VHH binders against ENHANCER OF AG-4 protein 2 (HUA2). Designs and how they scored, part 23

Target 1, 142 residues: ENHANCER OF AG-4 protein 2 (HUA2), of Arabidopsis thaliana (Mouse-ear cress) (q9xer9r771to912)
Amino acid sequence: EAAISRDAFEGMLETLSRTRESIGRATRLAIDCAKYGLASEVVELLIRKLESESHFHRKVDLFFLVDSITQHSHSQKGIAGASYVPTVQAALPRLLGAAAPPGTGASDNRRKCLKVLKLWLERKVFPESLLRRYIDDIRASG
Key: E = the ipSAE of ESMFold2; O = the ipSAE of OpenDDE; V2 = 0.75 times the mean of E and O plus 0.25 times the DockQ between their complexes.

## First folded at step 18 (VHH; framework vhh_7mjh_2)

Design w01 (from n04 with Y102S; at its last look DockQ between E and O 0.02; V2 from the best seeds 0.00; counts 0 for: pae E 12.0 > 2, placed apart)
Fold by OpenDDE, look of step 18:
Structure w01 (fold): chain B 142 residues (1-142), chain A 123 residues (1-123)
Amino acid sequence: as target 1 above (142 residues)
Amino acid sequence: EVQLVESGGGLVQPGGSLRLSCAASGFTFSSYDMSWVRQAPGKGLEWIGTIYSGGSTDYNPSLKSLVTISRDNSKNTLYLQMNSLRAEDTATYYCAAGPTDSEEFLESGFDYWGQGTTVTVSS
C-alpha cells in the first residue's frame, strides 16, 4: 500500500498544475504517504523533480506544492506535521536552489519563492532566523 | 454586487444533523472554488472543506463530525451537510469563494465571504 501511495503521488506530479484543486490533490496524496513513513522519500521526489524540471513555471508549481504540503502539515497535528515540517526544513537549501536557481531567467521564481518564505515567516512555520537567512540569500541572488 | 448568504443554522442536539446552504450572486459561481469555514467562540477560523470548480472535494482531516460539501451550479448554491454533531461543532459557519489559481489564493485568500450562519449544538 505504501508503494501504491508513492506511485500515486509521483503520478500526480506529472500532471501538476497551479490550480488549487491540483495542488490540493497532490497534497492529499503526500499526506497519505506520510502515514506510511514516506515523508522523506516524497520530499526527495519533489527535489529530483525540481532539479530535472526545465520549465521555470513548473518549478514554481512544484514549490507551491511544497508550500501546500508544509503548511497543511504544520496546521494539522499528527504524523504529517511531525514528518514533513522537519524534513522540508532540512531540505530547504536544495528545494530553494532547485526552485529558484541562479540567473536572470529565474527572477520570477525567486520572487515566488520569496513570497512563500515570507508567508512561512508570518505563520511561524520554521524558525525565524532560518527563514530570514534564506530570504536574505534569495534577495542577494536577485 | 457580490453576495454570499448562508442559511440553515440553528440549535440542534448532540448527535443531530444539519444542512447549511449558501446562496451566491453577483459573480460566476461555477468558476470559483467554494469553501466552508467556521469560527467557534473565542477560537480562530477553521477550514472545513472545499469543493472545487471541477466538483471534487477536500475536507479537513481533523474534523470529527461527518461533513459533506456539495454544490448546485444551476442554483448558485453551496451546501454543507453535517451529521453526528457535537458540542464542539458550535460555531458561526461561513461560506467563502476563492480563486482556482493557487498563486492568487496564496496572495489574497478568498475573494468573497458570507456573513455567516450560527450553529449551536447543545442538549
Scores: ipSAE 0.774, ipTM 0.884, lowest interface PAE 0.5, mean pLDDT 95
Fold by ESMFold2, look of step 18:
Structure w01 (fold): chain B 142 residues (1-142), chain A 123 residues (1-123)
Amino acid sequence: as target 1 above (142 residues)
Amino acid sequence: EVQLVESGGGLVQPGGSLRLSCAASGFTFSSYDMSWVRQAPGKGLEWIGTIYSGGSTDYNPSLKSLVTISRDNSKNTLYLQMNSLRAEDTATYYCAAGPTDSEEFLESGFDYWGQGTTVTVSS
């Protein structure tokens, strides 16, 4: 059921690591959540985890999960693509603001997030003008 | 083929110091962020710190005063200096490499892991 899927995803976020297995499992749980109509709830949870995270390294882990969910959803085109792609697009200001904040402590975060944005640009995940605006904003904040 | 090989572990006395090394091959070491992680017996993984490709560092705040991470790109080697060791620092210590961009993640994953080197701190 929907509550079970949401709880499983939330639990996975607490132990998320930057490994192919961890990111892949969390991505699969997120895709399943979309089948129950929970995509906006998953994205809001990711935003809140990013905003509350104090370690820059973990912020990158969470943003790489956002990237994995977005690209898998984009390639699949089904219910996941119809919900996650526009939902993530709308949330990008909060996601990037939390994952790639201004200031001297987060310069590597900004660099890694820029690489993700450039990949999304190359793969046409989001409109070019939108992505170039965010890329310019992050470059200006460094 | 990517390889990460830790060395320098062993038995040390409380209060002592130890330097661990991680020899890397099979990838462009200078372009990767490198991390140290440890696992005490019966415990979960604990992140120690990361040294970025540009040379800056980020540490677990609880360990910051005890450890220093450095790298030598000319020797493809990552180092962990540990000081004032206590019994609670007994663990297996792993080095890990994260790719510098998401394209490498999609094909190779985020991290390559070494096999670990064991440090035992006891009298």
Scores: ipSAE 0.000, ipTM 0.184, lowest interface PAE 12.0, mean pLDDT 82
ESMFold2 (binder alone), look of step 18: mean pLDDT 81; pTM 0.810

Design w02 (from n04 with L106S; at its last look DockQ between E and O 0.03; V2 from the best seeds 0.00; counts 0 for: pae E 8.6 > 2, placed apart)
Fold by ESMFold2, look of step 18:
Structure w02 (fold): chain B 142 residues (1-142), chain A 123 residues (1-123)
Amino acid sequence: as target 1 above (142 residues)
Amino acid sequence: EVQLVESGGGLVQPGGSLRLSCAASGFTFSSYDMSWVRQAPGKGLEWIGTIYSGGSTDYNPSLKSLVTISRDNSKNTLYLQMNSLRAEDTATYYCAAGPTDYEEFSESGFDYWGQGTTVTVSS
């Protein structure tokens, strides 16, 4: 059953788009995975998918999914909140490094990721000092 | 009112080239990621590529060698250059504006769509 949920989530990543429906459905699958204790596995899958993704547009889609999982987990408490929020926090260097790399080819990625970080700051998803450091680092690279 | 108006479609011979334009109004064009999408007769939508607000581009791998997307922010205009056209490139071509904020993205990932311009590749 856990394998079925993980496989469904992985399949959803292959067809992910930036729509409310697509991101919302993938988010629900991720929340289900947390019920089986798979939050770290899901986050590692997202990191590897981001790191292997060659299309900048797709990197943004994946990072917006990370944001959706994080914010829904933060707001609903329970197993998802206890597992995804700290797991994503620990993974932020790898997630942002893959989604918002330095260089002239990824300036739009950095801009969109900064918007997400600002939203997390405004909604107090993670500690303010942590978020401001990442924001400053990304601004310095672009 | 937001408006995206495609132009430049028509008949071309196989092996020919076409340049499509998309005139935008009613929103801050320079802040939007802009995309080209096409729909062949009887087929679903196929993403061609996106030019981001900062000017970088990303393309459908199947089409990358055949197309070039550019934008002129001073004229609020998006362009699609197509080369080496074949019959399978016959389609209606749409421009689309992507979401600036992920929380407001559209049902299909784009906020605004044009009405399309038809390209027919036939000898």
Scores: ipSAE 0.013, ipTM 0.160, lowest interface PAE 8.6, mean pLDDT 82
Fold by OpenDDE, look of step 18:
Structure w02 (fold): chain B 142 residues (1-142), chain A 123 residues (1-123)
Amino acid sequence: as target 1 above (142 residues)
Amino acid sequence: EVQLVESGGGLVQPGGSLRLSCAASGFTFSSYDMSWVRQAPGKGLEWIGTIYSGGSTDYNPSLKSLVTISRDNSKNTLYLQMNSLRAEDTATYYCAAGPTDYEEFSESGFDYWGQGTTVTVSS
């Protein structure tokens, strides 16, 4: 059921870590949510978690989950690709704003986000012009 | 010296089963996420699955064959059980060791690779 998948995903976010296992498990649940048409809701949930997160390192972990969901969806095709890729693209300003907020305290966050953006650029996950704009914006804010 | 040595490959008939092993040495096996990857003739690398250091598993959803990955940390050995094999499963199968950290893996991929063992599925 959709509600069960949604709640399972949200629960996984509470114990999210920077391990491949943790991010992989959360990614699997996100992909499962997409099957029930919950891709937009999942991305919105991630944004809210990012915006409410007080610890910079956890913001990075959450953004790595965004990266994992995005790349998985991009490479595996299917309903996940059709839903998460455009949804994440549309939400990138909010995702990046929350993951790498302004200020000297978020310098590492900006660096990590830049790494992900450059990877997306290399793998042609999103339009080049779009990614380059965000790359430039993050660099300018540093 | 780090080594990953695959074994168990060979010729099998369609519908058959095969169990591959990967013997690891020279590094802390239990601290690594272990994966199976294969390469069919003339094709690129295809990820089969991963068993994380914590014991959970992920599999490629595109796989049609039934696969199970397991590990025995006391023996420093990784296993791949394959059932209902088809001709399209013909490939060289590699075991690979990767870091548990997402960022590190994203940047550098697997740390160690085996030399591979060949599986041929043919009637």
Scores: ipSAE 0.851, ipTM 0.942, lowest interface PAE 0.4, mean pLDDT 95
ESMFold2 (binder alone), look of step 18: mean pLDDT 81; pTM 0.807

Design w03 (from n04 with Y52S; at its last look DockQ between E and O 0.85; V2 from the best seeds 0.75)
Fold by OpenDDE, look of step 18:
Structure w03 (fold): chain B 142 residues (1-142), chain A 123 residues (1-123)
Amino acid sequence: as target 1 above (142 residues)
Amino acid sequence: EVQLVESGGGLVQPGGSLRLSCAASGFTFSSYDMSWVRQAPGKGLEWIGTISSGGSTDYNPSLKSLVTISRDNSKNTLYLQMNSLRAEDTATYYCAAGPTDYEEFLESGFDYWGQGTTVTVSS
């Protein structure tokens, strides 16, 4: 069942779009994966997809999925919250590096990532000092 | 003028069922994802579920009561069927219209809100 959930999630990434419906469906599958202890694997999969993605707009979509998973997990009590929030926090350098790589071509990506970080800050999803550091880093790279 | 008008609320006994309706006007109903949100007395807003413009449904996994969201685009109406109601389901229930785009929703949330209909579950 764990493998089925994992594969279903991975399959959803192939057709991911910037719609609430698409991201919501993928988010639900991610939450299901967490039930089987796959939160770390899911985040790693997302990182790999981000790192291998050649289209900047797709990187943004994937990062929005990260946002959705993170916020959903933060707002909901249970296994998902206990798993994804710390996992995403630990993986933020890689996630941001992949979603908003250096270079002029990724300026919009940086802007979108910054938007999400500021939202996380506002909603206290992660420690303030940590988020402010990443916010400053993104600004400095722009 | 945009309007969302909820109806169907009232007093029900535990274990009972209730069907809420939300009549929409003033905007292209079929182009929006529609959601139900509730607020219990002294509590914050709780998302119940969403039905996309395409008809797919998503529900709050924390809900203990059985809920079904549906829509009739020909009538510009959103529905919430609730079964096996409990006292903790007592709340004001709101319908809300949101964009289909994640980024837009991230920025501004729901575009339109109803005034709400009150559901009281009590023996």
Scores: ipSAE 0.769, ipTM 0.943, lowest interface PAE 0.4, mean pLDDT 95
Fold by ESMFold2, look of step 18:
Structure w03 (fold): chain B 142 residues (1-142), chain A 123 residues (1-123)
Amino acid sequence: as target 1 above (142 residues)
Amino acid sequence: EVQLVESGGGLVQPGGSLRLSCAASGFTFSSYDMSWVRQAPGKGLEWIGTISSGGSTDYNPSLKSLVTISRDNSKNTLYLQMNSLRAEDTATYYCAAGPTDYEEFLESGFDYWGQGTTVTVSS
């Protein structure tokens, strides 16, 4: 049921790594959660995990998962596309604020998040003016 | 000198099946994630699916019931089984090798591409 899918996703986040296989497994669980109307809950969980995470490299892993969910949902278009794309769009300030914070310790994080935003711009995942604003904000912060 | 060579393409009737092969050389096949991608005449590239170095598969949801991807590391060979073929499956089919790391894949995409094999589905 819904609770089982959400719990499985949360458990997968605990062992998430930067491999295509690890991120792919977590992505499939997130897409399944959308069938139960849980996209907002999944994105809120990702925000909370990002905000509470103290290790910068782990923040990058979580943001790459956000990228994977977003791009798969965008290309798939069905229930997942209708729910994750607008939900992630609305959450971008919190997601980026946590994943790509200002300061000397996070310069690598900002660079990697910029690469993702540029790909979203090229693939028209979100409105161009929105993406250009976030790209400019991160460049200005450091 | 890396090579990926697809084979098994040809003419097939609607409803038929085909098994494509991709012979790999010049790199450590068992360490790569391997993918199939196709391109219909006049269309863009369409990802079919990926099999990880560990054997886990991930498929384009639109094609999942049509295809099965497998690999044989002892023969350095990637396979694509296609069933219930339709005219819209007419395309050039490519195999591709990519890194296991998510960031490297985002930055560089696939490291190696085959030349493709053509499948034509026609009565």
Scores: ipSAE 0.678, ipTM 0.883, lowest interface PAE 0.7, mean pLDDT 90
ESMFold2 (binder alone), look of step 18: mean pLDDT 80; pTM 0.787

Design w04 (from n04 with D33S; at its last look DockQ between E and O 0.82; V2 from the best seeds 0.78)
Fold by ESMFold2, look of step 18:
Structure w04 (fold): chain B 142 residues (1-142), chain A 123 residues (1-123)
Amino acid sequence: as target 1 above (142 residues)
Amino acid sequence: EVQLVESGGGLVQPGGSLRLSCAASGFTFSSYSMSWVRQAPGKGLEWIGTIYSGGSTDYNPSLKSLVTISRDNSKNTLYLQMNSLRAEDTATYYCAAGPTDYEEFLESGFDYWGQGTTVTVSS
């Protein structure tokens, strides 16, 4: 069941788009994966997809999926909240480094990731001091 | 001018069923994602579910077995079927319209809200 859930999530990433419907479907699969103890595998898969993605617009789509998983898990509080929130927090340097890199082609990526970080700050998803430092780091790189 | 008008609320016995309607005007209904949201007295907003422009649905997991959302684009009308109602389902029920795009929804939330219809489940 674990392998089926992981494979379904990985397959969904291939057709991911920036619509609420597409991101919502992928989020539901990720939440189901957490019930089988796969949250770390899902986050590692997202990191690898972000790091290997060459198209800046796709990096944004993947980061919006990270946002959706994080916010739903934070609201749900159960198994998903206990696993995804700390796992994403630990992975933020790699996730942000891949989604919002420095350089001439990623200015839009940085602005969109800043928008997400500010929403996380408002909702108290992660420690305030940590989020403010990531926000400052991204602003300094652009 | 955009309008969303809910109807079909009222008093219902525990275990009963209700079908709520939301009549839409002033925008291209078939292009919007439509949602139902409720608010129990003294509580915050609780999302019930969304039906997307393509016809697929997402539901609040805690309510999924009790509700069905549908739409009729020829009548510009959104529906909520509720079954096996309990006292906890007493609330004002709102329809809302929001963008299909994830980023736009993050920025603006729902673009349009109805005024709500009240459902009271009384034993």
Scores: ipSAE 0.719, ipTM 0.893, lowest interface PAE 0.7, mean pLDDT 90
Fold by OpenDDE, look of step 18:
Structure w04 (fold): chain B 142 residues (1-142), chain A 123 residues (1-123)
Amino acid sequence: as target 1 above (142 residues)
Amino acid sequence: EVQLVESGGGLVQPGGSLRLSCAASGFTFSSYSMSWVRQAPGKGLEWIGTIYSGGSTDYNPSLKSLVTISRDNSKNTLYLQMNSLRAEDTATYYCAAGPTDYEEFLESGFDYWGQGTTVTVSS
């Protein structure tokens, strides 16, 4: 059921770490949620978690999960690709704003986000012009 | 010296099964996430699946054949069980060791690769 998948995903965010295993497990649940049409809700949940997160390193972990979901969806196609890729693209300003907020304290976050954006650019996950714009914005805020 | 040595490849008929092994040495096997990757003739690399250090598994959902990845840390060995093989499963199969950290993997990918074992599915 959709509600079960949604709750499982949200629960997993509480124990999220920067390991491949942790992010992979969360990614699998996110992909499962997409089957029930919950891609937009999942991305919104991630944004809210990012915005409410007080620890900068955890913001990075959450953004890496966004990266994992995005790249998995992009590579594997299917319903996940059709839903998460455009949803994440539309939500990028909010995702980046929350993952790498302004200020000197978020310098490392900006660096990590920039790393992901460059990877997306290399792998043609999103339009080049769009990614280059966000890359420039992050650089300008640093 | 780090080594990953695949074995078990060969010729099989469509519908057949095959179990590949990957013997690891020269590093702390149990601490690594292990993956299977294959490359069909004239095509790029395709990720099959990963078994993490904790034992959980992740598979490519695009795979049509039934695959199961397992590991025996006491033997430093990774396994790939493949059932209901098809012609399109013909490829060189590689085992690879990757870091546990997501960022490291993002930057550098797998740390170690085997030389591969060839699987040919043909009637």
Scores: ipSAE 0.804, ipTM 0.944, lowest interface PAE 0.4, mean pLDDT 95
ESMFold2 (binder alone), look of step 18: mean pLDDT 81; pTM 0.806

Design w05 (from n04 with D58S; at its last look DockQ between E and O 0.87; V2 from the best seeds 0.83)
Fold by ESMFold2, look of step 18:
Structure w05 (fold): chain B 142 residues (1-142), chain A 123 residues (1-123)
Amino acid sequence: as target 1 above (142 residues)
Amino acid sequence: EVQLVESGGGLVQPGGSLRLSCAASGFTFSSYDMSWVRQAPGKGLEWIGTIYSGGSTSYNPSLKSLVTISRDNSKNTLYLQMNSLRAEDTATYYCAAGPTDYEEFLESGFDYWGQGTTVTVSS
């Protein structure tokens, strides 16, 4: 059952698009994975997909999925909230390093990731000092 | 002028069922994701679920077994079927329309809101 949920999520990542429907379906699968204790595996898969992705627009799509998983888990609580929120927090350096890299090709990526971080700050998803540090780091790299 | 008009609210007994409708006009209904949101007296907004323009659905996990969302694009109408109603389901129920694009939704939220219809579960 765990393997079925993981495989379904991985397959959804291959066809992920920036629509609310695509991101919403992938989010639902990620939430289901948390029921089986797989939140760390899901986040590691997202990191690896981000790190191996060559297209900047796809990196943004993947990071929007991270946002969707994080905010849904934060707002709905339960097992997903207890697992995804701290797991994503611990992974932020790798997630942001891959999604919002320095350089002229990723300026749009940095802007969009900054928008997400500012929303997380406003909604108190993660500690304020942590989020402000990441925001500053991304601004300095541009 | 964009309009979302909910109907079908009213008084219902605990354990009962109710079907709400939302008539849409002034925009291309079939291109929008459509959502139901409710607000109990003195409480914040609670998302019930979304039916996407492509036809798939997502639901609030705590309500999933009690509700069904459907749409009829030929009639520009969104529906909410509610079953096994409890006093806690007393609320104003709103339909809302959002864009299909995640980034646009993230930046601007729902584009349009209805005026709401009141459901009272008592007795």
Scores: ipSAE 0.729, ipTM 0.891, lowest interface PAE 0.7, mean pLDDT 91
Fold by OpenDDE, look of step 18:
Structure w05 (fold): chain B 142 residues (1-142), chain A 123 residues (1-123)
Amino acid sequence: as target 1 above (142 residues)
Amino acid sequence: EVQLVESGGGLVQPGGSLRLSCAASGFTFSSYDMSWVRQAPGKGLEWIGTIYSGGSTSYNPSLKSLVTISRDNSKNTLYLQMNSLRAEDTATYYCAAGPTDYEEFLESGFDYWGQGTTVTVSS
């Protein structure tokens, strides 16, 4: 059921770590949620978690989960690809704003977000012009 | 010296099953996430699945054949069980060891690769 998948995903965010295993498990649940049409809700949940998160390192972990969901969806195609890729693209300003907020304290976050953006650029996950704009914006805010 | 040595490849008929093994040495096997990757003739690399150091697994949802990845840390061995094989499963199969940290993997990918074992599915 959709509600069960949604709750399972949200629950997993509470114990999210920077390990591939942790992020992989969360990614799998996110993909499962997409089957029930919950891709937009999942991305919104991630944004809210990012915005409410007080620890910078945890913001990075959450953004790495965004990366994992995005790349998995992009490479595996199917329902997840059709839903998460455009949804994440549309939400990128909010995702990046929350993952790498302004200020000197978020310098490392900006650096790690840049790594992900550059990888997306290399792998043609999103339009080049769009990614280059965000890359420039993050650099300018640093 | 780090080594990953795949074995078990060969010729099988459609619908058949095959179990591949990957013997690891020269590094702390249990501390690594282990993956299977394959490359069909004229195609790019395709990720099959990963068994993490913690024991959980993740698989490529695009795979049509049934696959199961397991590991025996006491033997430093990774396994790939494949059932209901099809012609499109013909490929060279590689085992690879990657770091458990997401950022490290994001930057550098797999640390170690095997030489591969060839699987041919044909009637």
Scores: ipSAE 0.890, ipTM 0.952, lowest interface PAE 0.4, mean pLDDT 95
ESMFold2 (binder alone), look of step 18: mean pLDDT 80; pTM 0.797

Design w06 (from n04 with F105S; at its last look DockQ between E and O 0.89; V2 from the best seeds 0.78)
Fold by OpenDDE, look of step 18:
Structure w06 (fold): chain B 142 residues (1-142), chain A 123 residues (1-123)
Amino acid sequence: as target 1 above (142 residues)
Amino acid sequence: EVQLVESGGGLVQPGGSLRLSCAASGFTFSSYDMSWVRQAPGKGLEWIGTIYSGGSTDYNPSLKSLVTISRDNSKNTLYLQMNSLRAEDTATYYCAAGPTDYEESLESGFDYWGQGTTVTVSS
């Protein structure tokens, strides 16, 4: 069952779009994966997808999925909150590095990642000092 | 002018069922994700569920077994079917229209809100 959930999530990533519907569906599958202890694996999969993705706009979509999973987990009580929030926090340097790589071509990606980080700051999803650091880093790389 | 007008609220006994409607106008209904949200007296807003423009649905896990959301784009109408109502379901129920784009939703959440219809579940 865990493998089925994992595969379903991975499959959903192939057709991921920037719609709330698409991201929501993928988010639900991610939450389901967390029930089987797959939160770390899901985040790692997302990182790999981000790192291997050649299209900047798709990197943004994937990062928005990260945002959705994170915020959903933060707002909900239970296994998802306990697993994804700390996992995403720990993986944030890799996630941001992949979603908003250096270079002029990723300027819009940096902007959108910054938007998410600011939202996380506002909603206290992660420690303020940590988010401030990443916000500053993204700004400095622009 | 954009309008969302909820209807169907009222007094219902515990265990009863109720179907709410939301009539939309002034915008392209079919291009929006539609949601139901409720607010019980003295409590905050609670998301009930969303039916996306594509027709799929998401529900609050705490309410999923008791509610069904549907839409009729030809009538610009959103529906909320509620079954097995409890006293705790007493609230003002709002329909809301949100953008289909995720980024836009981060900024506004919902673009349009109805005025709400009140549901009272009491013996």
Scores: ipSAE 0.831, ipTM 0.948, lowest interface PAE 0.4, mean pLDDT 95
Fold by ESMFold2, look of step 18:
Structure w06 (fold): chain B 142 residues (1-142), chain A 123 residues (1-123)
Amino acid sequence: as target 1 above (142 residues)
Amino acid sequence: EVQLVESGGGLVQPGGSLRLSCAASGFTFSSYDMSWVRQAPGKGLEWIGTIYSGGSTDYNPSLKSLVTISRDNSKNTLYLQMNSLRAEDTATYYCAAGPTDYEESLESGFDYWGQGTTVTVSS
């Protein structure tokens, strides 16, 4: 059921931590949400959580969740791949802008987000030219 | 010295069951996510599943009905229960330890691997 899956995902975001287990649980719920056609709602929630988050380390945790959802969806190729991959691609400016902002306080955030972008480049998750531009943009903002 | 030592492999008839063990030493077992991976003769590595340090599990969907992973942190031991075995399950079975931290797992994969134990499913 859609409402149960969405509510479970929102609840997991409140207790999200940087462990593979925590991020994995949230990822499974996000994949379930895609089965109910909720992928856009999940990504918009993640954008809003990232934009409203005041703690830089928590922004990284949320972006790692974006990474986990993206890579699992890319690997599965089913309904999750058809919905999350293009949806995240379209949201990257807002996701990265929130997760890896310019300034001295977010240098760790930018480094960790660059690590993810380079992994996406290696695994061909998104077009190479797109990823290289985001990588260059983040490096220029340091 | 870190060691992961698999045991419990051997010859099993089709339809049979087998429980593999992986004894760990030289690291804090309870702080690692533990996985089983197998390699059939002449084939690549196939991930079976992972049991996280917190106790939850993820499985390869194609194998989920066949296997159950468990761990006993007091004995530093990882287990793989396999049921309804088929000839296709003939493989060397490896245990592996990976970091619980998401960022560390992105590039490192598994930090430690066992030597493997061989399971042969044949009459």
Scores: ipSAE 0.658, ipTM 0.874, lowest interface PAE 0.8, mean pLDDT 90
ESMFold2 (binder alone), look of step 18: mean pLDDT 82; pTM 0.815

